# VHH binders against q9ft69r177to353: the designs that were tried, part 3

Target 1, 177 residues: q9ft69r177to353
Amino acid sequence: LSTWVAHKDCLVLAATGSGKSLCFQIPALLTGKVVVVISPLISLMHDQCLKLSRHKVSACFLGSGQLDNCIEEKAMQGMYQIIYVCPETVVRLIKPLQKLAKTHGIALFAIDEAHCVSKWGHDFRPHYRKLSVLRENFCASNLEFLEYDVPIMALTATATVNVQEDILESLHLSKET

## First folded at step 1 (VHH)

Design b7 (framework vhh_8pnl_2)
Fold by ESMFold2-Fast, scan of step 1:
Structure b7 (fold): chain B 177 residues (1-177), chain A 119 residues (1-119)
Amino acid sequence: as target 1 above (177 residues)
Amino acid sequence: QGQLVESGGGLVQPGGSLRLSCADAGIIFSSYAMAWYRQAPGKERELVARISSYGSTNYADFVKGRFTISRDNAKSTLYLQMNSLKPEDTAMYYCAAGWEDYLRPFDYWGQGTRVTVSA
């Protein structure tokens, strides 16, 4: 596993099928705060929630595939340790997430399959480019009214130098020092 | 190009049961997430149940405990077992299949099969 850790942010290179869920569970358990995981695939989010529930970790997913009308409200009230969300949905939920950060606290935004941000990657997703709003809205240096600083972790199985550079640049992650 | 074909719709009494089937015609069935949608007269289309390519299922609250979604990858067929049917379940039922990717619209839709629940 390779990790770039600089100014609270990190980029993690982890093989597909590795223990990536520990990257989300550990911050939640250590801080008691919520971890928000951005993922491109509804099935991946759903399967991860089932896996976590078997280990007694409260988790949910938010997006067009969620059939429980109350889950979004409960998630924004801090009822889940780990919240899986698609890029489009997280952009829509910026204001509720800001409230969650002030009340219960958000430990981490984890961007899974981060190679999706890069045109050089095997599965480019335009909506991943919009995830820069997380840094814009959850960094004290950018917004005087919203003085909270949430770290961002980007995860991908494999990435060329061009894909790694695209991830760091597009998501506004801090460079390694 | 691949198409989905629904069957099994019909007229049943309240409290009755019905099994809907959705057959693949040329898609890679085992790789796709699949879902059942319905549309009642004068209402918008709504998601009834979803099943991932890995078999994990999710249900709308209004059908939980009554409907069961399942798939048979060897037969390239999706099923919806409907028990304890109510008049409000009356609708056109549509099968949908798409890549395991929320950003893409469903690649394939069926023509629908009509379910009528009345005395």
Scores: ipSAE 0.000, ipTM 0.119, lowest interface PAE 15.9, mean pLDDT 73

Design b8 (framework vhh_8pnl_2)
Fold by ESMFold2-Fast, scan of step 1:
Structure b8 (fold): chain B 177 residues (1-177), chain A 120 residues (1-120)
Amino acid sequence: as target 1 above (177 residues)
Amino acid sequence: QGQLVESGGGLVQPGGSLRLSCADAGFTVSSNYMAWYRQAPGKERELVARIYSGGSTNYADFVKGRFTISRDNAKSTLYLQMNSLKPEDTAMYYCARELDYWGSGEYEYWGQGTRVTVSA
């Protein structure tokens, strides 16, 4: 694992399958707050939910792969410790997530496969660039003091200098200066 | 690219059973998931069951406990075992292969469908 941290946000470099999911599972377990994981892979989200449930961690996924028409409402009411969501769906859920952050707390937004924001990456996805709304909508509500702020963790297995710069710029992650 | 081919549909009495098959010579488990959809006369196409690359499964509420999705990766074949069939299960059944992303329609591959009729 390689970790780069800037002003509460971070970029984590980790090989696929190296257990990088522990990077967001641990915050959920330690804080009792919700962790929201943005992932492009429906099968990974479903399989992770089953694995976490076997370990007594409440988890769900939201998106076109979800057959339970009530699960989105339950998730927004704080019934799950870890919520897996596709980029398209999380953009639609910004306002319910703001309410969830106020009522139960959101410990982290984890953006998995973050190289998908970069045209220099092998799997560029335009919808990933819309994830900048997370920083735009989950920041200070006061001008001088940050009373409400949710950290963002970007994770990827592949990160040349160009890809790293694209991740930081496209997702509006905090930088030193 | 390979075309999905469904088979196994037919006419059956209420309470009967059918097993649907979907052949896909191009199927790759590691990056794909497979699903069964159905479309009843005059209704929209709806998801019945899904099987993920790791083998986990998910079912629509209206078929839980009655239908079982499975696949044989060596034969590149997807199955839907349908038990305790009801008249409301009457539909064209389609298999689909999706490229392990959140269901972008551009990457869905559909078969021609197989007809299931449940009547007395």
Scores: ipSAE 0.000, ipTM 0.248, lowest interface PAE 10.5, mean pLDDT 73

Design b9 (framework vhh_8pnl_2)
Fold by ESMFold2-Fast, scan of step 1:
Structure b9 (fold): chain B 177 residues (1-177), chain A 121 residues (1-121)
Amino acid sequence: as target 1 above (177 residues)
Amino acid sequence: QGQLVESGGGLVQPGGSLRLSCADAGSIFSDYAMAWYRQAPGKERELVARIDSGGSTNYADFVKGRFTISRDNAKSTLYLQMNSLKPEDTAMYYCAAQRYLTSWGPEYDYWGQGTRVTVSA
């Protein structure tokens, strides 16, 4: 992903059931920094963590489906290369994530199922619009230790122009790709 | 660590001016976005003006051109200069501090106790 490598935001159009996970696994493996994946699919986050562990990538998920109360604290201490989190939970974790960005670095915020931000897309979810706080709170103008804004990657299977424009605008993504 | 204290409210005649101050005794001021809210009798609390840590400002349409928000980070103080006051500006005015910006509303970390502004003649 040349846009991510250039420290730029991007919108990725990925077919339903495609290998979207490679889009965020690769940045984690290449940089040694943490990738945070925002997903509404709690049932799939555990499966993704198990798959990644087979490839020697440390991963966890955070949210109402997590049975280990210590995992959130370990994640915020940099113990996992990939952190899966639901939109409601990531908003609660802004301050710990800013510390994580300072101590270990955050390579990418990947917003999976990004069409959920659009009222013209299928499966609109109000909490997705709150994800604009990621750009607002992880930009170089707000955090002096950042050289560049933390990149945001939005992933969706939707190809309609209205949904794409809504994603870019609602999440405050760079339109320069 | 925030402890916001408002001052400067009072009774003024229509067309008059007031300057409200909000002091942070807890020394968190420079890192926070700051806002002035007001609540008129029998109405909901509403945003009047906001200023972020970098000095960028935003105003409600009903005060634009009449009110000016500013901050002095060295003194840990937020100001609201209110000119051309109208009876409709009568309200309790609150300052608020917000570490993180949110797009869904006024989720603030700290609130002051409020200072009363009455515009009447």
Scores: ipSAE 0.000, ipTM 0.120, lowest interface PAE 16.1, mean pLDDT 75

Design c1 (framework vhh_sonelokimab_d1)
Fold by ESMFold2-Fast, scan of step 1:
Structure c1 (fold): chain B 177 residues (1-177), chain A 123 residues (1-123)
Amino acid sequence: as target 1 above (177 residues)
Amino acid sequence: DVQLVESGGGLVQPGGSLRLSCAASGRTFSSYAVGWFRQAPGKEREFIGAISWSGGSTYYAVSEKGRFTISRDNSKNTLYLQMNSLRPEDTAVYYCAADRYGSYLEWSDYDYWGQGTLVTVSS
């Protein structure tokens, strides 16, 4: 894997699935704060939650196929260390997530399959471009209870230079000098 | 879908105590965060305190942290506010509100509101 770091945001080129789960678990365990993972497929989120529960990490997914009618309310009130959510759902939950950041803290927004933001990529998804709202709504200058902006980690297995540039620009990630 | 009805307001002397109740109707009350707000004539709506769906977390306005206590009984679908050491400045209409997502502080984020109960602190 290759990691591109700009101040506190990063772009991770990760070809292995096992390495990605540690990128989410370690920040949650070290900070005691919530990690929010944006993923394109609900079935993959469900599988990840089952794997994390075996490692005693509290995790949930929000979306279709969820049998707990109260899961969204529980997640937004801090019951889970890792929350898996699709892009359209996270955009709808901006205000609840701001409250979660204030009451429990959010350590990281991890955007999995970040190549989906790029019209130059093989799997462009329009809702991924709306994820720029995460930087817009979780910056210290706008929310006084945050000492620093909530970091954003973008992950993708493969990306051309055009796709990498589109990821950085579309998600408003900070660039190194 | 939740409906809220406050009770327990009235006239109390400075230094006195009063307990407000908020009765909820609706099957989802136990999954909601709930809170208390007040509004005095000519002032903006002010946050007092909130409690998480489980009752495990409470959040108070800094000014009220020592005098007011919020609690809930999910088996009775009821929210309470215990008010101690009341002052004339506490005179206001008190509202209970329910929030699906546990906002705790922003009144505009609460989904359901009661009609209010008047508390007058006067000698």
Scores: ipSAE 0.000, ipTM 0.158, lowest interface PAE 14.5, mean pLDDT 76

Design c10 (framework vhh_sonelokimab_d1)
Fold by ESMFold2-Fast, scan of step 1:
Structure c10 (fold): chain B 177 residues (1-177), chain A 122 residues (1-122)
Amino acid sequence: as target 1 above (177 residues)
Amino acid sequence: DVQLVESGGGLVQPGGSLRLSCAASGFTFSSYGVGWFRQAPGKEREFIGAISGSGSSTYYAVSEKGRFTISRDNSKNTLYLQMNSLRPEDTAVYYCAKEYQGLWDSSEFDYWGQGTLVTVSS
């Protein structure tokens, strides 16, 4: 009988301005699969999309600040290698993202500012706790077309032990079946 | 010499409204995202929301979405926060902040104003 290790997740602690975003951008460039970045700051996502386009990586952002109503449809059709989304928006898009994973593949869910899941953190946001649906809906046991669980990478500049534990528990990271 | 100067704070009754301003200097205002944070006595700093350099994109903390509106006037180098339906829990020092530049990971803020006190009480 075979033994299966389901989870390939990680938590990255990186100082402010240390280039932690490269941890998720590199998988998109190497695999040709889509990377989905969950971020609390829409203002930053637009600037990152412009920079990525200059480097031959197609990118978009999805959220209440997106003025082009066609971008969401194009993103779900695989037209962008990196998709920046707000937590509220990614929860709404679970089913389209499952189709995207089947047609183009999703290399990684990167959860930026992951301390937002923790009531022990300085900026707790209830919608970050709903991001547990990413593990629930993108595991190989739930989706027949996946050979492995889609990895989840949580990133934060600083976290106490309590915040780190809350991140791992709330996002269902690093657990075996 | 980057400077951010908040104004408009004061005493307001529950259910009232208040508009905060942040005057920016020492950088190309339209090239940077800016945001609002607050810190209540004895509590950690909270993010309220941010607006892109062009003003085309905004993001709000979940708890504040709908009551607070962020806007900017790039011709005046000024950031605004319109606060409606104020509650005693909104009592805090409100800070204006400039988004960090230089790396792909510029979700952090590198310069802060000195803050303006908002007190919501009867």
Scores: ipSAE 0.000, ipTM 0.134, lowest interface PAE 15.1, mean pLDDT 75

Design c11 (framework vhh_sonelokimab_d1)
Fold by ESMFold2-Fast, scan of step 1:
Structure c11 (fold): chain B 177 residues (1-177), chain A 123 residues (1-123)
Amino acid sequence: as target 1 above (177 residues)
Amino acid sequence: DVQLVESGGGLVQPGGSLRLSCAASGYTFSSYAVGWFRQAPGKEREFIGAISPSGGSTYYAVSEKGRFTISRDNSKNTLYLQMNSLRPEDTAVYYCAADLKYRGTYYDSAEYWGQGTLVTVSS
């Protein structure tokens, strides 16, 4: 496992069934701010929301599979501790998320299944490469209302060096300093 | 029009080496990930490997990773495949491909394909 640094970006190599949900819950609980999790499949997001609700953590998912149109509005108003969102939808929600960051704060952007950004893996998803907009739009140096950069955590079960390098390059993750 | 033209194929003895080239035109070569595929007689097309636009990252999907090396020269718009320690089972038509996409199976992993170059490994 790579060590997570709260104020900096990180890449976490996490096996299936590891404590990945704690990577999302702990920052939300420590900061009182929202954690946004980018995930490739609605079914994966739905399953995570069900798991979190059993532990009394408020969570929702956003995307074309969300049947309740009020959930997106409530999420952007800070009503959920953890927001799961697909890449296509998060790109559309940049401006509402900037308001959320100002009003309630965003503790973390977690990019789950980050190998999907890599052409070197077998489940490449083009919209994952557009997630560089998160760094572009949620850096304190680029946004007047942010007190700090929003950290980006990339998580994947794959361990290949080439996939890791493509993740770091494509998502513009910060180097150690 | 996007065009990919392979060259360098031919007959080689087992244990020998070959270097394949793929000349690209009609697009900005340095902006695309490119790679190699092969199709043996009577077999499905299989992915060999890929190289990033800058050449900084490579990925090999076949079990013989250590025998094959992919490289590119963006100044010449050319992709290369260095094949060493060739075996009869390497006999196939080799294709270069551009604008790689990895969704499900590797057969859906490219928008543009060359016509192929035949490599025969035999005594």
Scores: ipSAE 0.000, ipTM 0.118, lowest interface PAE 17.8, mean pLDDT 73

Design c2 (framework vhh_sonelokimab_d1)
Fold by ESMFold2-Fast, scan of step 1:
Parts: sequence; structure tokens; C-alpha cells
Structure c2 (fold): chain B 177 residues (1-177), chain A 124 residues (1-124)
Amino acid sequence: as target 1 above (177 residues)
Amino acid sequence: DVQLVESGGGLVQPGGSLRLSCAASGFTFSSYAVGWFRQAPGKEREFIGAISGSGGSTYYAVSEKGRFTISRDNSKNTLYLQMNSLRPEDTAVYYCAAKDYTWGSYLPEEYDYWGQGTLVTVSS
């Protein structure tokens, strides 16, 4: 069960994959706006899309291994409720995503496996550090049509203090409740 | 019934090489991240490395400069660990483990399924 609250960033500690996915699926279903999920694994994104389609939730993945060349264009036109994307690809799509936020709205950026941002962990991935561009490019001071910054939800199964601090700092998450 | 069965363990001399296999059954293997752990007598279970469901991503905790290499063959539902330049301190029971969609955990308690282990002894 998600306890997501609108307009605030959050860090979610999640032990299971299925329970974790509900944390970002629920905002999409409740708001009717797009949820963008940043995930490190193409296979996991594909599996999630298959599960969501069986439950009549429109979802796609963008990145290596996508066989339909039109999916990225359709996603940026608001045809999918949930968009799974790898860190490298989301950085490339900042400008199209800003247009999507204006036309359809983005409810949430969910950063799955957020511990990958931490140099203190065994899973450090340099591309995760670049995800600070999400806060930088989707804040109310930068985009006139936003009333509030687009919320960022960081999700991780690992919960060491150093990793948590690194996540909050590296992704520029709001610390105000 | 989910089952993971390790094989390939045995006695090897220092400096030698060994390849471990882990045969998976009872679940969609390609949908799970899988990894290797080891446990020496009187010590805690230690993370070695893991590989994503697709095989596109790997990470390691024990060997940082290529002594151990993890790989998988989803067509055979099999996970591998290639161990080179073995040392007496590598003597341990080696376990394979599988976890659902959560990628990147090095914590044993977050793995859903475990094999029974295979003993590797490095000694002359």
C-alpha cells in the first residue's frame, strides 16, 4: 500500500517488487496524469508493461530493445499512462517530457533502484547521478505552467544511512515535509 | 515448486580455476535477478555478485578486478560463476539465489529463493 502525497518528494523503502510498483501505479490511476518510471533494467520494464496491459493500464518502455520505432513518439504525445525509461534515455527526452507535462501532465517521476546513485554502495551507476536534471528541469520556477515542482519518488530496498543521505543529496529531493 | 541447484564445486589447488553452475526451475527465470553468495565456516553469508534478468547488467562485491565473472543463459535456465586465480580464503559453500523485480540488492534477506549450496575447497 502506497502512502504517496501530492506535491512532496519522498523516499520509499520497499522489500518486494510487486508492492513497490503500486507506489507509482496508484498516482497514475488516481490523477489521470502520466507517471514516468526510471528503471535500470530493460527486462523488468518489459515485464511490468505486460502485467499492466493485462490489467488494462496503458504502459510502454523506452530504450534499448523496443522494437516499435513509433512508441517513443506516441509516449511523448500522451498515449501511455505509465512510461518506463532507463536513465540514459530519460536525460535525452527532457524537452519532449516538458511538452508532455504541459499537454497531459506528469504526476510523478519514480526513480526505481535509487541506491544506484550512491558511491557508497556496491551498485553505483554513473547515469543515476545525472537524474538531478529531473528536479532542475521540472520545477515551478523553470516551467510557468507548473503550480508545484513535479514530485520525485525514490524507491530502494537498501536502507543504510549513508545511502539514504546520498540519494536525497544527489537527486536534489525536497527535505521539507 | 521453485528450485535452484548448484553444481561444479570441488577441490582445487591455489591459482586454479573453477566454474559453478546453478540450474533453476519452477519460475520464469528471465524475470528474476540472480546472484551468488558464499559462506565460510563460522562467518556470515557474503555477497559475491548478481546479474539482471536480461543479463545486461552485472555488479560485484568480492572481486573488483576480474577474478570472478557472473553470467547466465536464459535458454537453459542456468546461472554461472567463473572463478579464476583461486586462493585458500575462497574456501566456502557457494549459494545461488534469486530475487524478484528489485535489482541491485546485496542483502541476503532480500532474496526469495536459495539453493542448497556447493562446497569449494581451495587447498593443495
Scores: ipSAE 0.000, ipTM 0.123, lowest interface PAE 15.4, mean pLDDT 74

Design c3 (framework vhh_sonelokimab_d1)
Fold by ESMFold2-Fast, scan of step 1:
Structure c3 (fold): chain B 177 residues (1-177), chain A 123 residues (1-123)
Amino acid sequence: as target 1 above (177 residues)
Amino acid sequence: DVQLVESGGGLVQPGGSLRLSCAASGRTFSDYAVGWFRQAPGKEREFIGAISRSGGSTYYAVSEKGRFTISRDNSKNTLYLQMNSLRPEDTAVYYCAAEDLYSGWYDESYDYWGQGTLVTVSS
């Protein structure tokens, strides 16, 4: 069954190079809805997009370095199954993403390198803490066309107890996961 | 249409340091975000780290952040990997790779990997 992503947040421990693209590909294919992946660097996003195209999954990245002036419009119109975006850009796109959720559906928000949200992590990034807006703006209580909150999947290669707690609290993830 | 050539590999004692270089030719290096990867015998390719096109942002795999430093000099079309406190498990072929932000999905010219340079860490 496919309902685990539809109703539950999760924290995934995934080593670099462990095939984490399946965590994004499977929900998109099972639901027919869009998966939005938040990643810290354009170079990582471009590499992931290339890999997914070989698996017959339409994917794009948004942000600095994207030369297709129409790609953001195409993505927000549902042309891509998986959308890679940096934290700064996704915060800017909340309203277009709400429209995308209504017209095509968003299966999940995947927050890659989620340790970046934690002061106790190796690479704290302030913009990662702004990602709490995803829960705030994509919950059933705020958008009447949603039957359930859009799930959030946080991924990191390593997490101490302090980093794990910080990830769950800072991103407003369900504590039962 | 960019060609990448790694250099600086060789034999190093445990605890030693080594700096790898990646020289780019063809189109200008500043058009690309670039990274370092390695592959040990019998293992899959592993990401080490990446640097933005301007050099203003770097990202490292968690296991490498304290020991490896990536930098670039766009005026010299060169990418560097500074490796400190080397261990026998760092023995691998090291590759640089460039992301072609101009090519798009259907571009079959995605040939932006260097040939690799061997680093052996042994007593």
Scores: ipSAE 0.000, ipTM 0.122, lowest interface PAE 17.8, mean pLDDT 74

Design c4 (framework vhh_sonelokimab_d1)
Fold by ESMFold2-Fast, scan of step 1:
Structure c4 (fold): chain B 177 residues (1-177), chain A 122 residues (1-122)
Amino acid sequence: as target 1 above (177 residues)
Amino acid sequence: DVQLVESGGGLVQPGGSLRLSCAASGFTFDYYAVGWFRQAPGKEREFIGAISSSGGSTYYAVSEKGRFTISRDNSKNTLYLQMNSLRPEDTAVYYCAARFGEDYYSLTPDYWGQGTLVTVSS
């Protein structure tokens, strides 16, 4: 029931468990384009990258905790199918990501722990609200080489009405009810 | 071998100020986002604020009303909390905490300090 639809935004209720990685792998493999995952827990992404590599999916993480300074440059040149990144770093990388979208394509921006955008959520973070720049900078009206807006997938375990409304409004997602 | 050691706690009068320090050792401090938590008697642990690994971003709990300021000095491997206009309800054990990565978006730290008691009483 929780399915990804090409070129459309979605809000996914993420159950407790590890199954959410399939939501990132399928779009990358299906389209051959890059999936960018925004996560507050990039320090744990090394294990996820190793797991994905066993299935022949190239992945990396970007942030101040990354030891290899060359990985960011390689990621922006399309060397990885899945890129894990924190909100602060993805905002800094908007222009390189626009070039990546033009050269290789971006299939999806997946915003993990999306409840962090909500003041009604248990772990509110102001930097998550800056993620509205993803819609603003990766829409077809802004980038002439895009046929459709780059879709945004928001994932959260929290499903209260106030949290859901904040996610949809703060991230400028399509509200299809 | 990781250590976080708080200092600067003690007795203060209402309306007073206090500066807490947290000295870090045994890890590369500038790779960690760091923050402050407190636990008052009979209450749950409460997040106060955090600062990114570079020091470029600060995060405060909604309950904070500009009385507390968090800062860090990576050259000294030290985290600070400046507390002004203290009230009796600020009485708590204050803990510093560290989480690997650029930002502190999770309230679950990798490392904890031992805590320092702050008592606000007349």
Scores: ipSAE 0.000, ipTM 0.119, lowest interface PAE 16.7, mean pLDDT 75

Design c5 (framework vhh_sonelokimab_d1)
Fold by ESMFold2-Fast, scan of step 1:
Structure c5 (fold): chain B 177 residues (1-177), chain A 123 residues (1-123)
Amino acid sequence: as target 1 above (177 residues)
Amino acid sequence: DVQLVESGGGLVQPGGSLRLSCAASGRTFSSYVVGWFRQAPGKEREFIGAITWSGGSTYYAVSEKGRFTISRDNSKNTLYLQMNSLRPEDTAVYYCAATPDSYYFGTREYDYWGQGTLVTVSS
């Protein structure tokens, strides 16, 4: 899997229930680094953490639905293989995540339901457009300790050409031309 | 150029208590977040807790909350760990560590480390 090995961005078409959690587990397992998953729905994050726990993968979610205030500190210490976070919360955590990238390493940022960034998509959400901050703050040109940009994986069940183009442009993903 | 020296380790019976001290020298200790870590045989180094420069905020690993208390005395450049209700599973080398960074506490965030002090919990 050349894209993950090469630390390049990708757009993945992943149907609902298609086992997309493997897209998060495999990079974490291959690198020993943390995978950060941005999701629009707290209920999806909670459900995914429960499913991953049955497969013995350490996962947590961060946001308004999290009842244990210590989990954010533990996550930023690298205690979880997969961190689920909403767009609003990940923007707040940029500085702690930069330290996590330096200490444990971040294998990728996975932007789930990436069609939410697009005005052409069925569930446009303005906060998703702020996720360009991930490329801006986790590139080798701004963080000296990185050899290459932290890769971004955008996932959506389906996307027209217009939605795909909007995802790539809005998130500042690398073009494979 | 902060140097840290732990003391107070030793043999203690299950259910007992022990207080560890960490003395700092060099540049100003009061500017640093300081914390405690432990490493048991065959295990990775584990975070116990940390305290901010003023002593105004403390952070604990969930497993240690309630049994262990961290405090500091900036006038004496000293960090303390009060350990109560000790169990055989608490047997480890205990390390103090210091970082100028205030906001999270992985092993690699800490720039200055003591040599460690052994705590053995057995009969």
Scores: ipSAE 0.000, ipTM 0.087, lowest interface PAE 20.2, mean pLDDT 74

